VHH binders against WD repeat domain-containing protein 83 (wdr83). Designs and how they scored, part 3

Target 1, 315 residues: WD repeat domain-containing protein 83 (wdr83), of Danio rerio (Zebrafish) (Brachydanio rerio) (q6dh44)
Amino acid sequence: MAFPQPRPQAPQLPQHLWRTVDCQQGAVRAVRFNADGNYLLTCGSDKSLKLWSVSRGTLLKTYSGHGYEVLDADGSYDNSQLCSCSSDKTVILWDVASGQVTRKLRGHAGKVNCVQFNEEATVMLSGSIDGTVRCWDTRSRRMEPIQILDESQDGISSLKVSEHELLTGSVDGRVRRYDLRMGQLQVDYIGSPITCVCFSRDGQCTLSSSLDSTVRLLDKSTGEMLGEYSGHVNKGYKLDCCLTDKDTHVLSCSEDGHVYYWDLVEGSLTLKLPVGKAVVQSLSFHPTEPRLLTSMEGRVQVWGAEPEDAAENES

## First folded at step 1 (VHH)

Design n14 (framework vhh_brivekimig_d4)
Fold by ESMFold2-Fast, scan of step 1:
Structure n14 (fold): chain B 315 residues (1-315), chain A 128 residues (1-128)
Amino acid sequence: as target 1 above (315 residues)
Amino acid sequence: EVQLVESGGGVVQPGGSLRLSCAASGFTFSSYWMSWVRQAPGKGPEWVSSISSSGSDTLYADSVKGRFTISRDNSKNTLYLQMNSLRPEDTALYYCATPGDYSGLETYLPHSYYFDYSSQGTLVTVSS
């Protein structure tokens, strides 16, 4: 069995509302922790990308340059750069400290749904409804992509990068895993449009969410389905899914206003967290702590158990 | 259950004005942000404007800023778009939507319907 190893102590699940951030950028289409979990990024329907302090709940910087809604964003491991993508068909590389556009990358024929740096932040990868993934060199001033991946038969909804592997989710109902080192492609057929993909922390499993209101855990090497998680509503929106920091639980957004938590191995519903009365569209789990971000309409809520962290004054 | 019905479109000359209306039903209109989205012939959807649940906050696309005004009447469950100084590039089918509708099925299926709500839109043609 390729399940991630469980921790011996019962995991603490983030279910206490620590803070609510009114982002003032229309609908928040994506919310993301940065690499160390000290900051959060919000992608607005007002065309802005915003950077916030998690501990203080305060706006640190606004990044303006996109022509339409910002649909996804990522931060580099060293916190020096951000990348974002938009329904304006562009990918933007930003300097964090100055708030200035470093590069605005054109080439996608439609909305860009997802974007991520590789671990070294030497490459940005973007996925579009045009059915392509484009790989961009972050260090070069060249505007052309260094590689285009076009094996998808329909729009790219989600991507994740881990070491030498790229995982993509497509509207064509397939999860694709590219070995960027070997140039090999593995395809897992799900049969419904994919909304989100991610890797397990140990890199042995893949998780996917699809419009049949089902989240699936697959063994990476065999494609064997190890887990199936349902009960939530995912019929029309590009909803996020993820794993907890210790790979104990699977989480999914839901159109019914809740975040669903399932035990990874048992597949049983552990917690149905009420967020509100609208679609919970995006979530992000802290890299090392039991802390969750959720976005619903124009608001981000921070969920977590350490009230002392909220009381600490970092200046 | 949720229904959005747009009206007020028509043919107008460059520099002209039109006022669009959207009648909302089947949900608590006063609790949600509302948006206008347009789709020009042969192009994908473009977000135009959004308004907060109370009407206190408004957002506009750069292409319409200073020319269009979004407003709402929560007592009538109606959303409005006042369009002034119209240009040929404003020619499009105009839809009202919640902010969530813009990130609905059109994010995954570029050839599918762009709204969770069944809506016909209202056609605006700016021609000389």
Scores: ipSAE 0.000, ipTM 0.189, lowest interface PAE 11.3, mean pLDDT 84

Design n15 (framework vhh_7xy4_2)
Fold by ESMFold2-Fast, scan of step 1:
Structure n15 (fold): chain B 315 residues (1-315), chain A 128 residues (1-128)
Amino acid sequence: as target 1 above (315 residues)
Amino acid sequence: QLQLVESGGGLVQPGGSLRLSCAASGFTFSTYWMAWVRQPHGKGLEYIATISGSGGSTYYSDSVKGRFTISRDNAKNTLYLQMNSLKPEDTAMYYCARDTSPGYFDSSGYPLEAFDIKGQGTQVTVSS
């Protein structure tokens, strides 16, 4: 005979504050989980990059070497290396264990807004207000980029790498997708300066946020707009957006002090999470669990799906 | 204040299995990475496995990868090590430890001095 099954429940969303970390870095320009979600990186206006334990909430190491604000960072899959970029126009490759600069890469003509390793950490890709993306070999002693992409008509604000594809967002209002193996370029015209781009977890869609206070989901193969998400405030700041670990919801930072969660398919607002009274600029979603990092001014908040009394008591 | 009490060791034949337990007290167990380390008679400490506070991430030394499984029960403040396909080379005193430093994917760079080893250990003997 058939047995009754429990009623399906809505996915758990990170809406409970587990911890607030005062990073002691001035403003935190970007916050990022590492590849396995056990560590987090904070990029400071004080010129430092810091590595923290997510489970303990403790500072593990400070990376000093940039001449101005650190604007973005990424960690390699094996936790051996970090990369960071700065308004000092450089990209730095760091050894995690020693805290030492492995290489300081120069060539960009203006501030570098974004940086990421490819999956294998064999290359770093950096995007600058100079309108170029530069690809750097992590394994060689070469100080010159192996490739420069200059099709953008204005500054690069955001980039993401997935397999052989590079996705870029530009101030020129275009999202560009490069097939790095085939040398092919696809361009989607949005019409407002792009603040953030990312891939869906399944790799089938692209997400972009822009200064018209709108987040858009596009089918990667056709360029068809599958979803549009609005109600938040994004008019003057370079704000982050992302998808949940299972592609159920779209999230965006907001200038009104909230993080907005929309149902991916329906486009309806599910949750308006209050963070504080200032601009929420950066966010990062855990790779496999419903856990969110947000940055507002000099603080990082760690959000979980359920209240975590032990984590909430650590400040 | 920090207390770690290991149990579950014993004599086992090659190819056998054992499950070790570590009862933790005196700290907020769920917020700390935990590790298992071992010391064969007359030799130095060897790192075996580590687990994140939530249990979502685990790392193993090459000598035990595929044979041992580290796990935790945060509601019971208990750390476990399931040991399968035991070899004579696995004979050692086993200690649980609180990790005070970041975990690496490869344990070859893990400093053993970063672990709080405060318990008496539990002896595992694998004999022919």
Scores: ipSAE 0.000, ipTM 0.102, lowest interface PAE 18.9, mean pLDDT 85

Design n16 (framework vhh_7z1x_3)
Fold by ESMFold2-Fast, scan of step 1:
Structure n16 (fold): chain B 315 residues (1-315), chain A 129 residues (1-129)
Amino acid sequence: as target 1 above (315 residues)
Amino acid sequence: QVQLVETGGGLVQPGGSLRLSCTASGFTFSSYYMNWVRQAPGKGLEWLSGISGSGGSTSYADSVKGRFTISRDNAKNTLYLQMNSLQPDDTAVYFCAKGQEYSDTLWGSYSPTHYMDVWGQGTQVTVSS
C-alpha cells in the first residue's frame, strides 16, 4: 500500500519571478502561452510576432509580414500553425516551422484587436474595432470569411472560443455569447467598455473586465453575477484578465504596475503582485501549471509558484 | 489639415427644436470619439455629449439627458446634435470637438472630462421668445 501524498492546504499561486525576457519588439501588446504551455508568443509594436521557449527563455523564431503593430496571436493545438492580427487590418495564418505566411486575410475596415483558433484549428475568429467578428477557414485557400458577425454596436475588444461557443467583449459595454451551431445569441449588459473576456476552465462561467476598474464573474447559462472584483486601476487601457489553472482565483492586469489576484468565491484580494512602475498590459496563465506571463512595456516576465510555500507545507 | 465646421445654429423659441451639424475633414472620422461642448455667455465650457467612432456608444451630461440626441454619419464625415425642448438656459456657442483615437492600449474616452484636441469655430444657438 503506497503512502498517500499529503493534500496541499493552499493553491499554488505564481508570485516568484523566474525570468524576464527583453523581447526587442518595441512595446509587447499581447503575450500568450501556446496550447501546451511550453512556448510563448509575443506581439510587438515593431510589427513582428515572436515565438519563445518558456523553459530556456530563448527566441526560437521571428514572424515578419504585418504592416503595423501586432495586437494578438494564437497557436494551433498541434503547434503547426500560428494566427495573428494587426492594426494593419489583416489576419495572418503562419506555418510555424518555416516561418512563412500561409495566407494574409483582408476584409476588416479597422484594426484587428483579437484573434483565436477554435479547438480543432479548423477556423480562425478575428475581432475588430470595425464592430465585426470574422470567421475564416484555415483548411481552404478561401480569402473571404465563412461568416461575419455584426450584432455588436461598437468595436470588438476581446474574444474567446470554447467548443461551439464564441464569447465577445465590446466597447459598447456588452458581453455576447454566440452558439455558432444553433445561431443563438445571449447578451450580458455591463455598461462600461469591455477590455477582456474569458471562459472559466470548467465552462460554467464567463469573466469580463471593463473600464470601470471592475472584473465580473457571471453564470454562463443565467447571466447571474456570481462575483465582482475591484481595487485595481483600469480606466483607459485594454488590459487582460484571466482565471488560474484550477479556477481558484481571478487575475487582472492593472495600470498601477501590479497584477491583482482575488479569491474567486470570497472576492477578497489574495495577492497584489508588483511587476513594475508602468502599465501591466497583458497576461496569460499556463493551461495546467501555476505559471503566469505578464507584459510591461517591451518586456515579458515569467512567474512561478514560490518554493518557500512548498517548505511550509512539509511541517 | 484637420478641420471641423459646425452649422445649424440660430434663433429658436423656448420649447422648440434645432439640429446642429459638424462636418469633419483631414482625418479618419470613424476612428475618433466625437463630442459636443457649449459655452454660455460669461461662463466656462460645458461638455454635453459624446459618441464613439462607430456610433454604437453615446453619453450625455445630466443637463441634456432626454432632450438632446447625438448621432453621426461616417459616410458623410458628419456629427449631429438633435436638440429638443430647448430652454433659455441652452443659449450658448456650441462646439464640435475631436476626442481620442482608439489605440492598442487606450480605448478612447467615455468620461465627460476626457481629452479633446481639435475644436471647431462654434455655432451660436439663441433660445428666446
Scores: ipSAE 0.006, ipTM 0.288, lowest interface PAE 9.4, mean pLDDT 86

Design n17 (framework vhh_7yz9_2)
Fold by ESMFold2-Fast, scan of step 1:
Structure n17 (fold): chain B 315 residues (1-315), chain A 127 residues (1-127)
Amino acid sequence: as target 1 above (315 residues)
Amino acid sequence: QWQLVESGGGLVQAGGSLRLSCTASGSTFSNYAMGWYRQTAGNEREWVAFISSGGSTTYADSVKGRFTISRDNAKNTVYLQMNSLKPEDTAVYYCAAGLSYEGTYPSSFDEYEYDYWGQGTPVTVSS
């Protein structure tokens, strides 16, 4: 099957506000769940990366070391390491427990827009406005990347890693999928600057958002367009998109202060979730549960599929 | 890949006018916000004017009412029309292009939001 199967059980959608976190980082450029979904990461315009408890809504640690805004971050599968990237042109590998910089990696010629560990956290992959993806060994003291991918004709806006595959989105209007084992490249032409890319949970499809205010679902192997999602506003911001934990719905941030949910197969708008009166810039969907993080200005909101017990909310 | 090339600078008498042009090579110009900055020797760059991808403009107080920023997406060009020039406007002028995480309105005081910069064009205003 080219796309995820419909579930016979009604899907649970996160639409109930559980908490609002004032991150005190200036603008929150990216919000990310960690690998198990128990923690969240916030990337600040104040140059800091912060780690928070999802269940308590409390700040656990602040990571300071970047010279300018932090633009993206990721956590290792075992919660021992974080990686982050910045407009300071660097990628930093952090030790979670100590808060210490393990490695500060230089080489990109411009802002680094995106960063991710591979599943085993043996490699960090970073994408920059310089048009390159750089692959860094996390285990060695090597300062040079083990590989540079320079097939892009313009800046890299987004990347995702799944198994042996790397997916990139570029300002050049192309989504590229690299098979890192076979050295093969597939290119899908969208025609507008890409703001975000991701894989479906089953690994069969790719999702991309672009500045033409359109999100597209493509069959990974053929490049056939399986779905198109519109109605939101994305004309000038690098906004995130994603799929739900069971691939039932497509989600996108929007410049109009909402998160849009579309049925994956039908393409129909299921929910237009009001977040606030500013741009919703970043989102992250929980790896296994129907929970959503959204960032708007300096605040992160945590959303669940059912109302959180009011007695658990901190005043 | 992307390159910005400024032109139109030169020597002009106080009270005169100049039009600066900045032409982008590369795709997707229409989706970038554009700015003009200026720099005198020994000083950091100061912001002059901004135009969003949608055409919204803002200006530094020192140039408001005298300078006009505009764009022509068909020509991949941004313009800075400078009227009623003063000796204090003497500087090297730089154009900049950015895909902003804050949107089409990069902060007038945050030059780090710009992804690409031109090499600069000198403007000298004689008294």
Scores: ipSAE 0.012, ipTM 0.444, lowest interface PAE 8.6, mean pLDDT 87

Design n18 (framework vhh_7xy4_2)
Fold by ESMFold2-Fast, scan of step 1:
Structure n18 (fold): chain B 315 residues (1-315), chain A 127 residues (1-127)
Amino acid sequence: as target 1 above (315 residues)
Amino acid sequence: QLQLVESGGGLVQPGGSLRLSCAASGFTFSSYEMAWVRQPHGKGLEYIATISGSGSYTYYSDSVKGRFTISRDNAKNTLYLQMNSLKPEDTAMYYCARVHSDYGSGLYQPEWYFDLKGQGTQVTVSS
């Protein structure tokens, strides 16, 4: 005599269009949530980096200093600093409040595709078509990198940092994981140019997307392939992929104007979200809530439940 | 000075082969994606092939896939296009091109922006 346990509710997937932001930056090459998910960053083909309020959809600040397209950006955990990278071959460290360039870092021989702070924001890591990752000290006025990683056989397309680990994706068809503490390197051969890499939220898996129109999930400790996700179109563009806030689903941009959602374990297509009639280039998933950012051409769309209006007591 | 110099064009019969070369100077050749583009007489530029900085990845237009091979020798700062099974429709001025540093949305084609292009080498396929 027992009552059956209620089936857990399916996780909410962001599929309702809450807001469209016209960024006025030309094409938006990358869109990123900040560390707490209250703000978003847009990287423009007009050479600007912009900071926006997610809840209001309003422009808060424009960061001007790059000589060409801004290709990626990241915010520090305490919201005091931004870093960005550009086809102008530079990495810029910005003060958020003043909008001023703190440092403009040179050394890469070609466009810089990706940039990220480590968790403590003591180091910036940048990846370039020159095949190198450069590690920069955020606290000193030193202009030279503290370390250069030159194991890649072709351009670096994507990188992510988690704790003491660096994950890189390369045009050479390899995903590399560096243990920065132990100096160890593990290499996974995919065989097609990598467009994006990321870690699962629990840190146990790595995700990669590549130009064979396939997203792959690997167990980090063993390198075992746990899942493959396909049906989308990724043949030429550097498209983003990610996981949901609770690691329930894999998401990928697509050249066909949709964002694809697959069940992580089953690998089945759960949702094909229509964004528009152009390439969906970049996406970012909220750190704690089912909310998604997508970029297509010059616009960013915010997907998910609307924030509830602040209830004002009647005077 | 930034320079691209193409060579190897000429007159060939249908079904013949040609190898085009492009000598690059004045920049770090291995740090750039390179392309071959062509322009038939009285028509616009047509993309042919792209190659990554190391040469690990190549992409081809459907019109030449399986017939043309793009390659590079970074030690010699030279780009190549091996052209097999040539057709009269392949008749064009062929240009070596450097992919622009502002190219940000794709790893290769589909966004074409070239900041340096050579003077070209003429390929004529005729009996």
Scores: ipSAE 0.019, ipTM 0.463, lowest interface PAE 7.2, mean pLDDT 87

Design n19 (framework vhh_7yz9_2)
Fold by ESMFold2-Fast, scan of step 1:
Structure n19 (fold): chain B 315 residues (1-315), chain A 123 residues (1-123)
Amino acid sequence: as target 1 above (315 residues)
Amino acid sequence: QWQLVESGGGLVQAGGSLRLSCTASGFTFSTYWMGWYRQTAGNEREWVAFIYSGGSTTYADSVKGRFTISRDNAKNTVYLQMNSLKPEDTAVYYCATQPLYDSYGIETGFDYWGQGTPVTVSS
């Protein structure tokens, strides 16, 4: 019979602007979805961390306590706590509901570029230009880190935690994967300063972006390069990269004002999304839906999939 | 309070070598990334090389393989070793310093600049 075989539905890519948030924080250094994707966090050069509703685009709370610009933030799985890090060399643990500083953790010798909770939010991990990762207990009254990792030969630019594994990106051009239970370290040499690292959603691959304007996909177990993505501009800024919610595409910020989307397997450019005329600094992909956050200057834009039945613009 | 003092510029024949030095004071040198920029007549200032706090380096395509940037944190000094110089390398060279990954709306910017040292490469 001459029946067409059903093709797999093309993945919906977030490319339609749903809202623009003027954050009133100076420059937005990082934008992050919370664990469930209902809220977003913005890290300001004005020293503030702000929590916003994704669905309403409204400011819910401002977190004040850092002495210099906020560089990264993360939310706990249960939405009870936030952690943030700053150019002031501190990591702060916050109570979400009250807006109060629970702890202000000192010990890093320089700017803290990245911070994340582990899955259970029992530990915060922070990475600094001082070349160390510090692991902090969220539940005890202990102010000293429970562990310091100092194998990096230059500043830590990015980190991600998945289960018992820690992934770090360094200015020394290396991506490091630590098995925190076994005490094992795997090192992948890229050769250019790393700006961002992340795990694939399926946990089988690592993704890294570097100042040679290249994003790379590596097999986690072997370090074999599976993909390479280029055409964007990343020469001087600490720009984010990520994967879509279904691992279909690789995304990168760009100094040319666009977000680049590449097919993960083919490596071909699928979409060059125009955001604006300045550096796209940070991005965050929704944990389960095709929805993207981008930051540029003092603004965050929320992008969703193109609606099939877009509302008519009639006035 | 802060200062960058450059030295080592001069006149050199094509194919020759020069070593530029930049000594820093008034800030915590070891935590800053250091760079060299140059400006030629009729052109905007362009970056040449960067060295990060732990010693990692990046270079402009025009100088890669010919120039080497290095630092000595004990002396608060950054160096640019320039080999196989070309007439096109004729420029005023500037030392600059910036914390790792400054992202506040300057494409490639630095917190602190030196006064510049002229380099002239003759044919």
Scores: ipSAE 0.005, ipTM 0.446, lowest interface PAE 9.5, mean pLDDT 86

Design n2 (framework vhh_ozoralizumab_d1)
Fold by ESMFold2-Fast, scan of step 1:
Structure n2 (fold): chain B 315 residues (1-315), chain A 125 residues (1-125)
Amino acid sequence: as target 1 above (315 residues)
Amino acid sequence: EVQLVESGGGLVQPGGSLRLSCAASGFTFSNYWMYWVRQAPGKGLEWVSEISGSGGDTKYPDSVKGRFTISRDNAKNTLYLQMNSLRPEDTAVYYCAKDISPYSSGYYLGAFDIRGQGTLVTVSS
């Protein structure tokens, strides 16, 4: 026997500030959820990478080893390893529990803007102003990358890995999608320097942000432009963009101190979230829940779909 | 039309000093972050230094920190790189570059507009 059930809730957007974390790292260049969304990573201009509890807002560990600003980081699926990249031209693989450097990878000719593990954490991929993506084996001690991708005509600003595909964004105004199993490349011409790329959660679309203050959604199979999102300010900074956990909305950082939310299909502005009076530089959306991280100057904000109270913070 | 002209390179002995200059025209110089980048023989481009439009903020990689100083004269539309304690590994063609956007404030996309032929710096005995 079935009883009446409540109607499904309308999609909720993270717009309630839960906490602000003072990271004490200078400027926070990138903020990232880990694979399960329980932890967050902060990349500091002070050369440190820090790991924090999302639920408690507390510092768990500091990772020291880079020679200059940390520009990006990623966590392995099993929470055993971190990778990071820096303007010191290196990529570092870290043991999470000990905080020790497992490997320090050299080879890039300039600052490394982005880094990510593949799903199995068997490979790290790094993108640099030198115009190359380098693929590094996490399991071996070899000094050389297993592969170098050099089809970009200018610096790599952003990369994302999904299954067998690599997506890159370049200063040359192109988004490139590599099929790593087939060795094939698809190029989408945008025409302005790319600041961020990502895949939709369903894997059917690609999203890119560029210095013309426009975010674009493309169908992966056809190359058709499905959506354009504008009204924010992105003219000079390397700003992040993303999709919500259920692909309902597109989000972008903005130089005007806000995070912009657009309906994915309609392209209409749903929410202009005020963060502060400085550039919102980086964001990360929770893998399964409507929770958002934003970074502005030396601080990270944690946003939820509903208000947080003191009793929830102490449990 | 943007134009960047580098000068001041030459042959120096290890431990020596050089000052590079870059004459800029065709844009509002004081509104743009400026960069020095270099390319050693057989290598890719390497970022060497960066400076804000006002000159208030500067950054360097560890390889040159404490040895190189970037500066600018906005009244003369000129960018400088003072290089001290030069090493053989500093041998490269040095380029000045403009940011593609006037609105950077110290997190750089890596976007460089390199227009000139560069200036060769050779450090050898």
Scores: ipSAE 0.011, ipTM 0.353, lowest interface PAE 9.3, mean pLDDT 87

